# Ledger of designs, part 115: VHH binders against Flagellar brake protein YcgR (ycgR)

Target 1, 263 residues: Flagellar brake protein YcgR (ycgR), of Thauera aminoaromatica (c4kar8)
Amino acid sequence: MAELSTPSPASPAPLDGGRGDELEKFTLRGARQILQLLQDLITHRGLITAHTGGGHSFMTAVLKVDEERGRVVLDPSPDPQANRRALAAPRLTCVTQLDGIRIQFPLVGLGEGQDKGRPALFAPLPAEMLRLQRREFYRLQVPLAHELSCLLKAEDLARKPVEVSARVIDIGAGGVAVVVPTGAAEFVIGGTLPACRLALPDGEPIELDLEVRNLNRQTQRNGTEQLRVGLRFAALPRAADTRIQRYIFKTERALNAKARGGL

## First folded at step 10 (VHH)

Design Q6 (from M11 with E105D; framework vhh_7n9e_1)
Fold by ESMFold2-Fast, scan of step 10:
Structure Q6 (fold): chain B 263 residues (1-263), chain A 119 residues (1-119)
Amino acid sequence: as target 1 above (263 residues)
Amino acid sequence: DVQLVESGGGLVQAGGSLRLSCAASGFTFSSYAMYWGRQAPGKGREWVSGISWGGGSTAYASSVKGRFTISRDNAKNTLYLQMNNLKPEDTALYYCAKQDYESGDFPYWGQGTQVTVSS
């Protein structure tokens, strides 16, 4: 069952509640760490859902960090009313995802003005940022050379069964993200895909029930559009969990060795 | 300018039925998955149901499965929720939501329509 009030890594809903001490382990308060994380969001063009309270939010992005003035520059909403609500709010709660890791931070003292002659929103640098690195939220980016695939059992427009071979682009303890051609099948968040087959190296495909958690559109450099589908493991046998963890660990070690100059 | 307007709520006795509607404008309705969520008094919002852009796939929270039916009319830009065998615990403000393919979630919600189920 999907919980709209329980945030996923890509959920627009803030991760709050009376468990602030539990989240303390994942909170960044160092000025250099905060600046680096904001710069990473700029580099990856991360979309941010900014919550203004009262159930209202808008999509934004960090355009730049002004270290000299100690502030961030944000992309305003094309909706003037959303910008008015944001400026009137005592604080924004910003939620985004980077490399499968949930990031959340407050902005207080939002103002408006111009950056390089274009409308912009400004706020002081946040004093803290939540970077939630729980095992269930971590996703390994699957190297293209590995050619991991998942055979999805889905339905078309007429509710007729179809099988779609999907490329696995990331994988974690809680699920996978796959890409499928636009129009191959219909997907909806909360939908169940029974008896899908995940092809991992070294062994037979794993038969899994998957639940749709996220749907994104990706436009490739050649202009083609594909659908990115985030899938949760609805039930994961112990042996399957072990194989997935082994793949993740082995691949991370290889990527870390490469990043540190070894081959 | 995305606009979602819910209607059809009201007061109904336990075991009764209601049909909610959501009128959508400001986007190509047939290109987006749509959802129903609810917020009960003193609780956060919870997901109720979803339907894919063409209507080929639907999903339901376990608490409503078998009692609620989601549907859509793409020619009318309207989303529906048929609610049967209503229970007092279904009392909530009901919202419709549009899929956001950039964030991978559904950040656009309407103002809601109140459903009150008496015993």
Scores: ipSAE 0.556, ipTM 0.858, lowest interface PAE 1.8, mean pLDDT 82

Design Q60 (from M11 with Y108L; framework vhh_7n9e_1)
Fold by ESMFold2-Fast, scan of step 10:
Structure Q60 (fold): chain B 263 residues (1-263), chain A 119 residues (1-119)
Amino acid sequence: as target 1 above (263 residues)
Amino acid sequence: DVQLVESGGGLVQAGGSLRLSCAASGFTFSSYAMYWGRQAPGKGREWVSGISWGGGSTAYASSVKGRFTISRDNAKNTLYLQMNNLKPEDTALYYCAKQDYESGEFPLWGQGTQVTVSS
């Protein structure tokens, strides 16, 4: 059963793992980028879970960025014990989300005082912020040169089986998005397409069951309408999952190398 | 100017049947997949069933599969939901919807039709 507009709970636990170079591409160190991200959190009234160590945390929010003094102003907890623990902590690990993107940053040297007559917590601006897209929702935009395709097993207007070769435009751990000509087959959200075949550059096509999750119409520059179909992997054998992940990683690495003027 | 008007709800005993209708206007009905959703008192909206633009494909939530049948009459611009073996848990406001293909959202154009299943 698919829910319409049901909010998902946020994960408050800090991310601490992998090699430093794995997270480096997601780490912001530019002063302007850091300031803009903090301002975005203010604008969207983003709730922040601040971890003080020892399994303790409290809810806060960025109230203001004081650029002249180089500090952030945070909303104190209504719990005096939580504020006391925060002030005693050598470091806070702050975790929040903005549009499904996980944001994590350290604060060191927390102090207390007032902002315009209201109680507040203050900390120097963080030197770095992690802006990490949730892996389960990450999508690699497939390079056109790869000519990645998925052969869909679907039905036409008369409920007769048809096979449609669809171009894969993005791919992630949970599914793919494809484009097909309008009228090539009939799709409905929640419908299952059994025994489809995903062709990756290296090896045999992967046979998999796909569930339709979304539909969008788009017009190509030649005037032909296409349908964009979002498809979820209903179940994936470990070998298939490994091949898909390796393709995503290898392609990302190659795209990063091109951006650096490599190979 | 999209209009969807749901009808056919009412009070029915557990094990009974109802047929819901949705009259559509203001868009090319035969060019859109159509859906039935419901909202039980104090709960969020949930998807119940869907049917492709020509009727070639259908889909059902696990909770209603085998009991409900979705169908459409494109000549009459009408969507149907045949509900059999109704349970108290099926009590909800039922509404029909089409996906806005540009935004991906399912805006509600009608007031829905109330289904109440007594034990």
Scores: ipSAE 0.425, ipTM 0.818, lowest interface PAE 2.6, mean pLDDT 81

Design Q61 (from M11 with K98R; framework vhh_7n9e_1)
Fold by ESMFold2-Fast, scan of step 10:
Structure Q61 (fold): chain B 263 residues (1-263), chain A 119 residues (1-119)
Amino acid sequence: as target 1 above (263 residues)
Amino acid sequence: DVQLVESGGGLVQAGGSLRLSCAASGFTFSSYAMYWGRQAPGKGREWVSGISWGGGSTAYASSVKGRFTISRDNAKNTLYLQMNNLKPEDTALYYCARQDYESGEFPYWGQGTQVTVSS
């Protein structure tokens, strides 16, 4: 009997997609697990961001899993250009969440057609799906009604300080994802943003240092292109960590109380 | 078709300096953050430095902070890495790289330029 060494976790690095070493631990490759996860996304009406190529993405959802034909049925974008990009792309990278757990999977061989007389996109079932179950990867989708924001202390192209109020779209124990207008400030993976201010409901803004972990451009359903910035909490004080956890916990419980099926 | 071509590597004594260049083509260079990575003999690839699309923000690995300076010339589609006070531990094949903003992966890198630091 051989004892398998667990790979040492590496800090996210640009050359490995930011988290490559840790991601393999959470990759599902079993057909039954993949089918179950896709069905769970349908049941919970999970919105998916599908990344197509050239820094572009669109919002979709899994409408159906066709097990007999070995394919998924996706909701097309209301933006015809996004659908054309998707069909032309060699691969889609789909990103979503289920109960705060980040889920990512590739789709290859996208086609178009109809499902029950309505336009639909079709792709073969993915051979793998990533499901990040660790506390630091748990992400709460921030309800739009909360108007959660983070005041970023960043730099412009001339290295002059600028303040950008960014909308927080998701939040976890390890960080936030924010949306900023393109051109508002300069960002680079590995860069630090000191003394940013995270505004949570019911209290003073939390002052914290953030590290840029990911950059993404996406086209929203209204046709607006936005820069999404993934940010890690650096050296988070215990009091700040407690407040963030309380917000996540309370919001999650409120969303679960409202969800169909009593989750 | 994204192409990245590194140059400027060579043999140098400990304490010396080198300036690496990366010529980029096939994409709008000024719209992308750019990165330098390296791979030492028998080791995996590691991130060294990054610079934002307009040059307003930079980042460095702790091992090179204060010794290396990243810069770019968007008019020339060229990325630079000024390496000062080189150490034997800096011996590696140096690559420039561009993120795919959709996947978060780094599928675009050049052939690399070899840097060997003797002691």
Scores: ipSAE 0.697, ipTM 0.911, lowest interface PAE 1.1, mean pLDDT 82

Design Q62 (from M11 with K98T; framework vhh_7n9e_1)
Fold by ESMFold2-Fast, scan of step 10:
Structure Q62 (fold): chain B 263 residues (1-263), chain A 119 residues (1-119)
Amino acid sequence: as target 1 above (263 residues)
Amino acid sequence: DVQLVESGGGLVQAGGSLRLSCAASGFTFSSYAMYWGRQAPGKGREWVSGISWGGGSTAYASSVKGRFTISRDNAKNTLYLQMNNLKPEDTALYYCATQDYESGEFPYWGQGTQVTVSS
């Protein structure tokens, strides 16, 4: 089957690939861009976590790019078992961070050999590389004590307007995930919700247009069913973007400080 | 056992129309949002349109908005795509899909129906 979005364990629904205008902005497919990024990883000695599937991974690094043969040379693991798993895997998902930028790319057709008499792993150049700044992929889990809510303007099954107050469970620079009772309103991936209101602790609600990106149904242990809706911010005014980012960073720092102080 | 069976494709001239159907079985159709996707030769999959479980909300890719209309008949367990003003660029295998709400993944796809638009 064709991949529709960035491959990762427990990734969101693969409609991001078909509606991946945002991911396309961050996906490098030009041969020269890919070569430059790989060279940057070499220059900065970027450590790469290579995921081989089944919960297994190992640490590697790009040692060099062989442009003439169209391949990358990777540092093998000091653990022989990790190298065997890597060679047996149909695909590696490589993840690294460089100056606060998350870089992710697939490698297919891994082989082993020698480079200047030393053991090395080889793979064809990736056809694409994903390059995201932290704020584009980070999601803050909202503390229950904050009671963050979003008033959604949606439609029922008869296309009549309804307003639903939804609890915000996570938030990032690009959107929120909310929880609504089943039957409260109709949702579809790609649907737009105009003039919704996001309530942050510090001031007036922020009015914004939201687009539905994901849907999940959950049954709680007490038997209560709820719908989790992933929502993307459409056009976001600079002031609103600043307030949301400030809330995210302030809350994350407070949580980190609490965890550190608790020890 | 979820089953999705598409029909209604064919060869049509540019500017023409086709109506696709997707017959669903093996799940409570009226509880699931439904989607149309397509895959052109040598290209990746592209989402075309979606409709909520009761039909109250719809969505369209920008490339088809205003030309295609998605609808459903929950009494018949059937999803439809009315395609008007077809273009050569609409040539693709069209398939319907639904999401597993527990996992959030799209494991349920039909085999597809071929649409070919001649210029």
Scores: ipSAE 0.675, ipTM 0.894, lowest interface PAE 1.2, mean pLDDT 83

Design Q63 (from M9 with S103Y; framework vhh_7n9e_1)
Fold by ESMFold2-Fast, scan of step 10:
Structure Q63 (fold): chain B 263 residues (1-263), chain A 119 residues (1-119)
Amino acid sequence: as target 1 above (263 residues)
Amino acid sequence: DVQLVESGGGLVQAGGSLRLSCAASGFTFSSYAMYWGRQAPGKGREWVSGISSGGGSTAYASSVKGRFTISRDNAKNTLYLQMNNLKPEDTALYYCAKQDYEYGTFPYWGQGTQVTVSS
């Protein structure tokens, strides 16, 4: 349930293009499916992060779909420089979320003009859209009281093995996000952490191979800097998958009952 | 402003080697993980390799593991990619990328350096 769990607070950066073949099963290419999804984004007033390349992005939204002209109408940025970068870009990569479902699509041939007397950006309808299943992208925010931890097996600056006990801040079907003190170990996206141990409230720790997918730096209230590490389950045995899903389900139910004033 | 200047690309025959360099400026190089990515015409971006801020951890795409070696010289603000046993499918524009700790990933920066591998 998305209402009881905050999706990952990290910026919804585009998925790695080298994994395009893995993502084909989640790619919508039917014109009607694309139109319906764009309409859903309009109905829910979904905010879109549009990446223009080189680390630049801006916030936009789909204002309408012009089926007769085969185009989408987008809300321009209040920053003129962001609009100029977007218009100059060979393509935009648009990333958004709807009810915990990650949506990503390209826009090519961006133009500017007016819609009903207001500034607008226009682009041809995308030929494809990625729509990931809720189960694959949904993240449960782990209650602090659960004290969920993951013992990471990593390397320090000198490539010496080090074990780091990391607090799990969110968990989903595909992985966990953890926080570690800055300098505790060296991390890089794509790196593999073998034989890590995920401690759930019930039973023995689950031994897992984890792959680093994202890295964010966070400053805590007391001024200490922490690293947030997003980790993918590299291979998840069915028994481990069952235990993780059971934890997520039970915690969602408990949070839902608490939110509704129930038991 | 962040600047990443890639160099070392060129035309090489299959089985050959090239060493790419990325000269970084405008930020504290030693504080950021760095990456190499590539894009062939008509294809999406492909991550190739990464190295942690201190060089203690490295990672490689399965397609290049065992053939490519990433390294860095923090004193010279330079990232390297040693490419051995090059294949025609390695033909691409190669980009140096800086970790973005706010985005949580590595957007590609710079114009890239072209690598063409002939059969």
Scores: ipSAE 0.696, ipTM 0.917, lowest interface PAE 1.3, mean pLDDT 83

Design Q64 (from M9 with S103H; framework vhh_7n9e_1)
Fold by ESMFold2-Fast, scan of step 10:
Parts: structure tokens; sequence; C-alpha cells
Structure Q64 (fold): chain B 263 residues (1-263), chain A 119 residues (1-119)
């Protein structure tokens, strides 16, 4: 009997479905590639944030890859409650960085034991690992002084069109992240926002079709709740792509010059 | 504790229809976007559809758009997927998932319900 009878595995975040072709080119599925990447994480002592669901996570690291038994050995949390939550979770979503590259992978079937006389966590080797190159995932943090905004075209609870002016907090070659007040509009991952308008310096607003890729609720220190919406450029005209790249490059240079030159 | 229980799968001929249900408990259902995903034998998991917390926004994978309809009944804490004009390539275990606003994703999966479409 195949692994068809095993409990349902949790998906790596975000799960893109049929439109996930954009992430497929960054997904490693070859056993050799997965083993090599895990070994690279060991060699560089990469810290991993393991998300257990329900808003819980803990810091871990890959201590060893046991190829003979087809499993990874992880450093347990010094917090016993975090380890109990991890063992009870149907899956972990592991997120880390290596040389500016974002790495994300799922682990299913976590167990506990000892490795060389020390407590350890064990899991089967992941079937896939997401590896996003800096060039593809780089995001410029937008200076507050730039007051960048994007006019979003969305829907309310009654499916009526609504326009929301959102502050752009980061921008990259593939998209933007914006913040909106909680409840300003209805958002769902995979949803398309047509004909939104991105206001960049030095020109007319750029008309863009945007796709929702992630949604976070954040409570500010002043108690105000906001929604962070991660948006992908669904179709980007070449002229718009050029303007966005120029803005990123110009802003990076200005920020680097300020860091080197003092104020 | 968050619980998601999928049902409504079965064997159907190509061109047929099925309605899947996901019964949710352990959280305020009306406050969360909800999703359907699927995993075919020997394939990776794929997103199928999503619906916002109040039902005002929906999204579909290109492969199912026009054939599947996602809906929710917040009074009954239930998510639905109406599947019409089913194709053999729709054969998969179907899972529902709850939005995780803290981590920005939808990490919760139930046990799934099997859909088999024969030609």
Amino acid sequence: as target 1 above (263 residues)
Amino acid sequence: DVQLVESGGGLVQAGGSLRLSCAASGFTFSSYAMYWGRQAPGKGREWVSGISSGGGSTAYASSVKGRFTISRDNAKNTLYLQMNNLKPEDTALYYCAKQDYEHGTFPYWGQGTQVTVSS
C-alpha cells in the first residue's frame, strides 16, 4: 500500500494551486537537491523558525541529515511547551535564510528522542523545499517619507466595489506589500484586484492587476489593528517594470549614500 | 482546538457534479478566510479556491474557474465547494484550510475527502 493511507500532510505556505507555476520554478523536489540544501543549512548553522500553527513558532536548526533512515534531526527548543506544541502539530512550516536566499519547507511526522546523548527532534526528509533567490524575492523597504500609495480596487462584504488607498511598505520586482485598516475590504489569497493604481514618484500612477499572495493581521504598538496584504504583479507592462526597477535602484542608492555619509 | 472535517466526496462519472462540505469548529469561523486545496495521487498539493471571511471575495485556480463555486454559511460554520462538469484530472483528496493571519498563510488541513472522476 502506498503512502495514500497516511494522515493528510499540511502544505507549505503559501499554497498557490494551479497558479503556483510562479513558485514551481523555485521549488526543489529532487532528492539530491534537497539533501544538498539541508547540508548547506547545517554547514552554515542556519537558524530556522518552525511554525507549528495557531500563531506559535520556535527557533531550531538542522543538526544532521540521516540519509540511511530518511530523516532530519532538529535542535529542540529550550522551552518544553514549544516542543510539546511542535510534537502535537500535524506539520511544521520551516522558514530560514541562507546568503540572502529565502528557504521554506514542510516537515510532517515530528518525533522526539536523543542524538548522541542529547535531546533531539526527528522528522522524515521533506518532499519539497522552496528556494527563492534574492533577485526574485528582494523587497525594498519603502521610506515613510516617500508616502507611496496604491489605490486598491476590491469588494466589501456585500460584493460591492470599494476603493482603498493603501500605504506601500515594501516593493520588489514581483510585487508590493501594503497596509490597510482591518475591515476596509474583503481579501483572500488568490484573489485578483484589477486596475489598481500604484503611485510612484516622477510620473503618472501605474495601472496594475494585482494578486493577493499573503494576509497578515498586525496590532500596532498604539493598539490600532491593520491588515498587511502581500500583492503580486499579475501582468506588468514593460514600461511599468522599468519604472519600478528604477525606483528601487534609485531609492537603494539614496539609502546607501545616507548610511555611508551620515544623516 | 481547531477542527476541520471534510465530506461529500465520492465516485462520479466525467461531466458529473459533487458538493463538498467542510464543518469547522474551535474558532470564530466568520473571522477567517477559508480555502480548498487538493492532492492527486503522485502529485504535489495545489490550491483550488478561496473565500474571504464575509464571502465578499472569491478566488479560483485557472483549472477549475467556471466549473467550481466556493461558498460559506457563517451561521452554520460550514464551507462548501460545488464542483460541476468534473474531469478525470479533478481526481484527488480535497482539503479545506483556515487562513492564518499571524503567519500570512493557510496551514491547517483536515483529513480530506476523496473525489474520483472516471471517464
Scores: ipSAE 0.727, ipTM 0.922, lowest interface PAE 1.0, mean pLDDT 83

Design Q67 (from M9 with T58I; framework vhh_7n9e_1)
Fold by ESMFold2-Fast, scan of step 10:
Structure Q67 (fold): chain B 263 residues (1-263), chain A 119 residues (1-119)
Amino acid sequence: as target 1 above (263 residues)
Amino acid sequence: DVQLVESGGGLVQAGGSLRLSCAASGFTFSSYAMYWGRQAPGKGREWVSGISSGGGSIAYASSVKGRFTISRDNAKNTLYLQMNNLKPEDTALYYCAKQDYESGTFPYWGQGTQVTVSS
């Protein structure tokens, strides 16, 4: 059984919740279960990536659940364009995590208004939520302050070897997602990038082989395009695996501490 | 509109060879990674091979590595799959696909071309 490279979205890219029998066992449809999970997200101040389609997303959070009106209240983006895209979208796909478990749910019929005099977004309660139990699907959003980078070894469009320093935007037990400028190098799903170097804050860069799993285009606030590359760790040595997991746990705890105690 | 037209399939004996072609139109072929996938009756879709826009980066599924060769001719807007030492388990409908940078994957386009390998 040699490992096959299959096209799979890298986290935080959405999975189709409730699609296929393999995801059905992880899908919550009970009203009480849905309400409890949403309340858990409020209690833990979980950050949510809301995908609006067309490769666009923004960061939000559930502020409260209005059970009387059957709706959730969401924190709007500080970017007015992101809020306009969200309101124009027929559907939002919300992706988050709780205690290393991936949570995904749809929101349909997004509106805007105010909550306690502050701008807010509103949507009906979701009819279903995906709660994916496998910890290997957990992805930590990397804080910009950590300046996590990965030196990729690839080829450009002229077939010349290039080294690209890519910013790591998320990291998990199975891989990383990075962003590179469009055209900096060419990538193909299933391709291998040997001897790349992952720079963590504490210590020497980790040398590892990466496999391309996903390729998305992202538009930045200034209108420039970037390529988001989902990369899987190939044959990760135990010492490297331990160091990566230590970084993830340490960073997750620090972020949780800020979210719970911060004003 | 993106159009991909696969051809070159047929019936072949185990150990035989076939060359598949995919004629592409409606987009700048030389700017996109291209892929071959297959679907056998009663099975899910399986990725077979991929090639970068310039042809320098190539990948294969372990099940076909060493037997299949992907190539492209950007002047002719055509993708190829040379299949050698075919096995009965290679029997499938073969599709070519263009990289989709919005979804991050590659949805299969076209009708596909049927490959049947007899024992």
Scores: ipSAE 0.671, ipTM 0.900, lowest interface PAE 1.0, mean pLDDT 83

Design Q68 (from M9 with G56T; framework vhh_7n9e_1)
Fold by ESMFold2-Fast, scan of step 10:
Structure Q68 (fold): chain B 263 residues (1-263), chain A 119 residues (1-119)
Amino acid sequence: as target 1 above (263 residues)
Amino acid sequence: DVQLVESGGGLVQAGGSLRLSCAASGFTFSSYAMYWGRQAPGKGREWVSGISSGGTSTAYASSVKGRFTISRDNAKNTLYLQMNNLKPEDTALYYCAKQDYESGTFPYWGQGTQVTVSS
């Protein structure tokens, strides 16, 4: 029986590339574009987190691209169990970053072999790769002292309209993540929450339509459960966009200035 | 274990209609939001529609809005997708999925049901 500790905080969560046209503009489907991006990952020595499902992942890298055989060669994990999970998985979701650009791609049909006499993993070239600029996915972690909230208009489990004051935990150019008590409201991925009110410091609340993107159950340090709701800004007015970006920039500057005061 | 069995696909002419069904077991169906997704040849998985546990809140991808209707029968543990005015670009393998609060999305995809739209 092998004892296994999964490194917990640092593996980036995969973005669901199949979750619609919103990611299509960031998705590369051309064979030459895919080959070039994979080559860029090799050149810049991009470390990749490969997710094998069931909460399992391992660190890898692209060792080479074999264009004639239509495959990529990956560095295997030093953990034999991680390699066994990868080979058994129907699909790997590979996540990396290059110069602040998030890159994500699937690999299907993973096999085992050798490259220059060393163990290696190989898979067919992915049919698509997600390449997302940092500004689209950058999220400012909201300081607790700011007490940022968003008043959500939703339905409870009895189909009654409800207003829920949600704490904003992160914010970016494209949306916010909020937390609500479990059972406070029901959310449906793709559903629109109309006329929500985002309260920023130094001004009146911003009225926004928000689209539900993801829903996670979280256990707090005190053992209570809460629901984390990822929300996309729908039809964001220019004035609201300007105020949100100003808040992000101002808060980032203040956090950076505070960090400079350290040893 | 969660089990989802899709049915109702087939070959249909452009402008035609199909109704897909998803039979659910292994969980309390009436407690979860449910979803339909699809995957066309050479493309990634695309979200199509979602419905709340009670059936009153629905959401649709822009490409199908006004043509498709999601519904559910909690007494029968069954999810439906009524597809009207079908187009060749609707050709895909259609999957039923359950809300999963661990992953944050809907990873429980069944075997799927094939929809082919000719013309």
Scores: ipSAE 0.642, ipTM 0.889, lowest interface PAE 1.3, mean pLDDT 83

Design Q69 (from M9 with Q99H; framework vhh_7n9e_1)
Fold by ESMFold2-Fast, scan of step 10:
Structure Q69 (fold): chain B 263 residues (1-263), chain A 119 residues (1-119)
Amino acid sequence: as target 1 above (263 residues)
Amino acid sequence: DVQLVESGGGLVQAGGSLRLSCAASGFTFSSYAMYWGRQAPGKGREWVSGISSGGGSTAYASSVKGRFTISRDNAKNTLYLQMNNLKPEDTALYYCAKHDYESGTFPYWGQGTQVTVSS
């Protein structure tokens, strides 16, 4: 059941340790490389999903790397319960992505304290970090200003057809990741959602079949839950592929122009 | 603790049928998608089928689609796999698995039930 234990690299879910022999070539162990990667996460304000085990995770970010003391400083959750669970956990598994590259690393020995008078979490620098870079795993993070949604055709708990408008959070050559309210529809890994409609800024929605590849639940700061669904394009006509690639290319060029031109 | 107990395997002739059951305990069964996997002697694990929490969506490996039917009874905390038109290549240890939404992995597997299909 390897396909049930290895989620997409763009997924917020941790990669299975049983894939260790396949993932070794993507694992960083040099102190210099680890420090540089953590600094890159700070520079790009990367959001991190920290898994504490036992059905719990929270959103955080690296605020600072203290090279002299060998520590990372993390943004605490506004939910005290989430922080308490994190401090009690023997290990955090941190998952994020940077420019379409999946990054995953463990943190052990989490503590709480203060950074510049503000509450913070801290942990020793990780001894290893996974950085998985493959062309099929590249994902464009969809800017919030863009109106990207996907109308999913699925079934509810009573096996009745239901249509769910889902927000597209990332997109690549092979698929999209979307967010839906918990309980809006039923999903199963490997299942096909036929005749879904992907809305891009220009033109009519694209009709396509989507295969469910991964499912991850997140609890937001206000206690509400949402489901992140990883979806693979089951069959993609050339015209649809061209429109998706054009959107990705145009958006990347605009983001690169802003970075260089100060727009 | 999560417990999954499979039953219903056995020896059957090619073309025959078997119905496997998985009794689940230790979690709210109706809130989780459930899955069947198999492992043939000397081979790796193969995903066979999945069913959503309420039973509205199902999925099947191409090798079994049209022959196997997954179902569940949430009132009895039981998962089923109806296997029809069995072939010698379906010979394997069959086990059910629970997906963990927080980790996105399958940490919970049963002990399995052996299915042997003779030619």
Scores: ipSAE 0.454, ipTM 0.805, lowest interface PAE 2.0, mean pLDDT 82

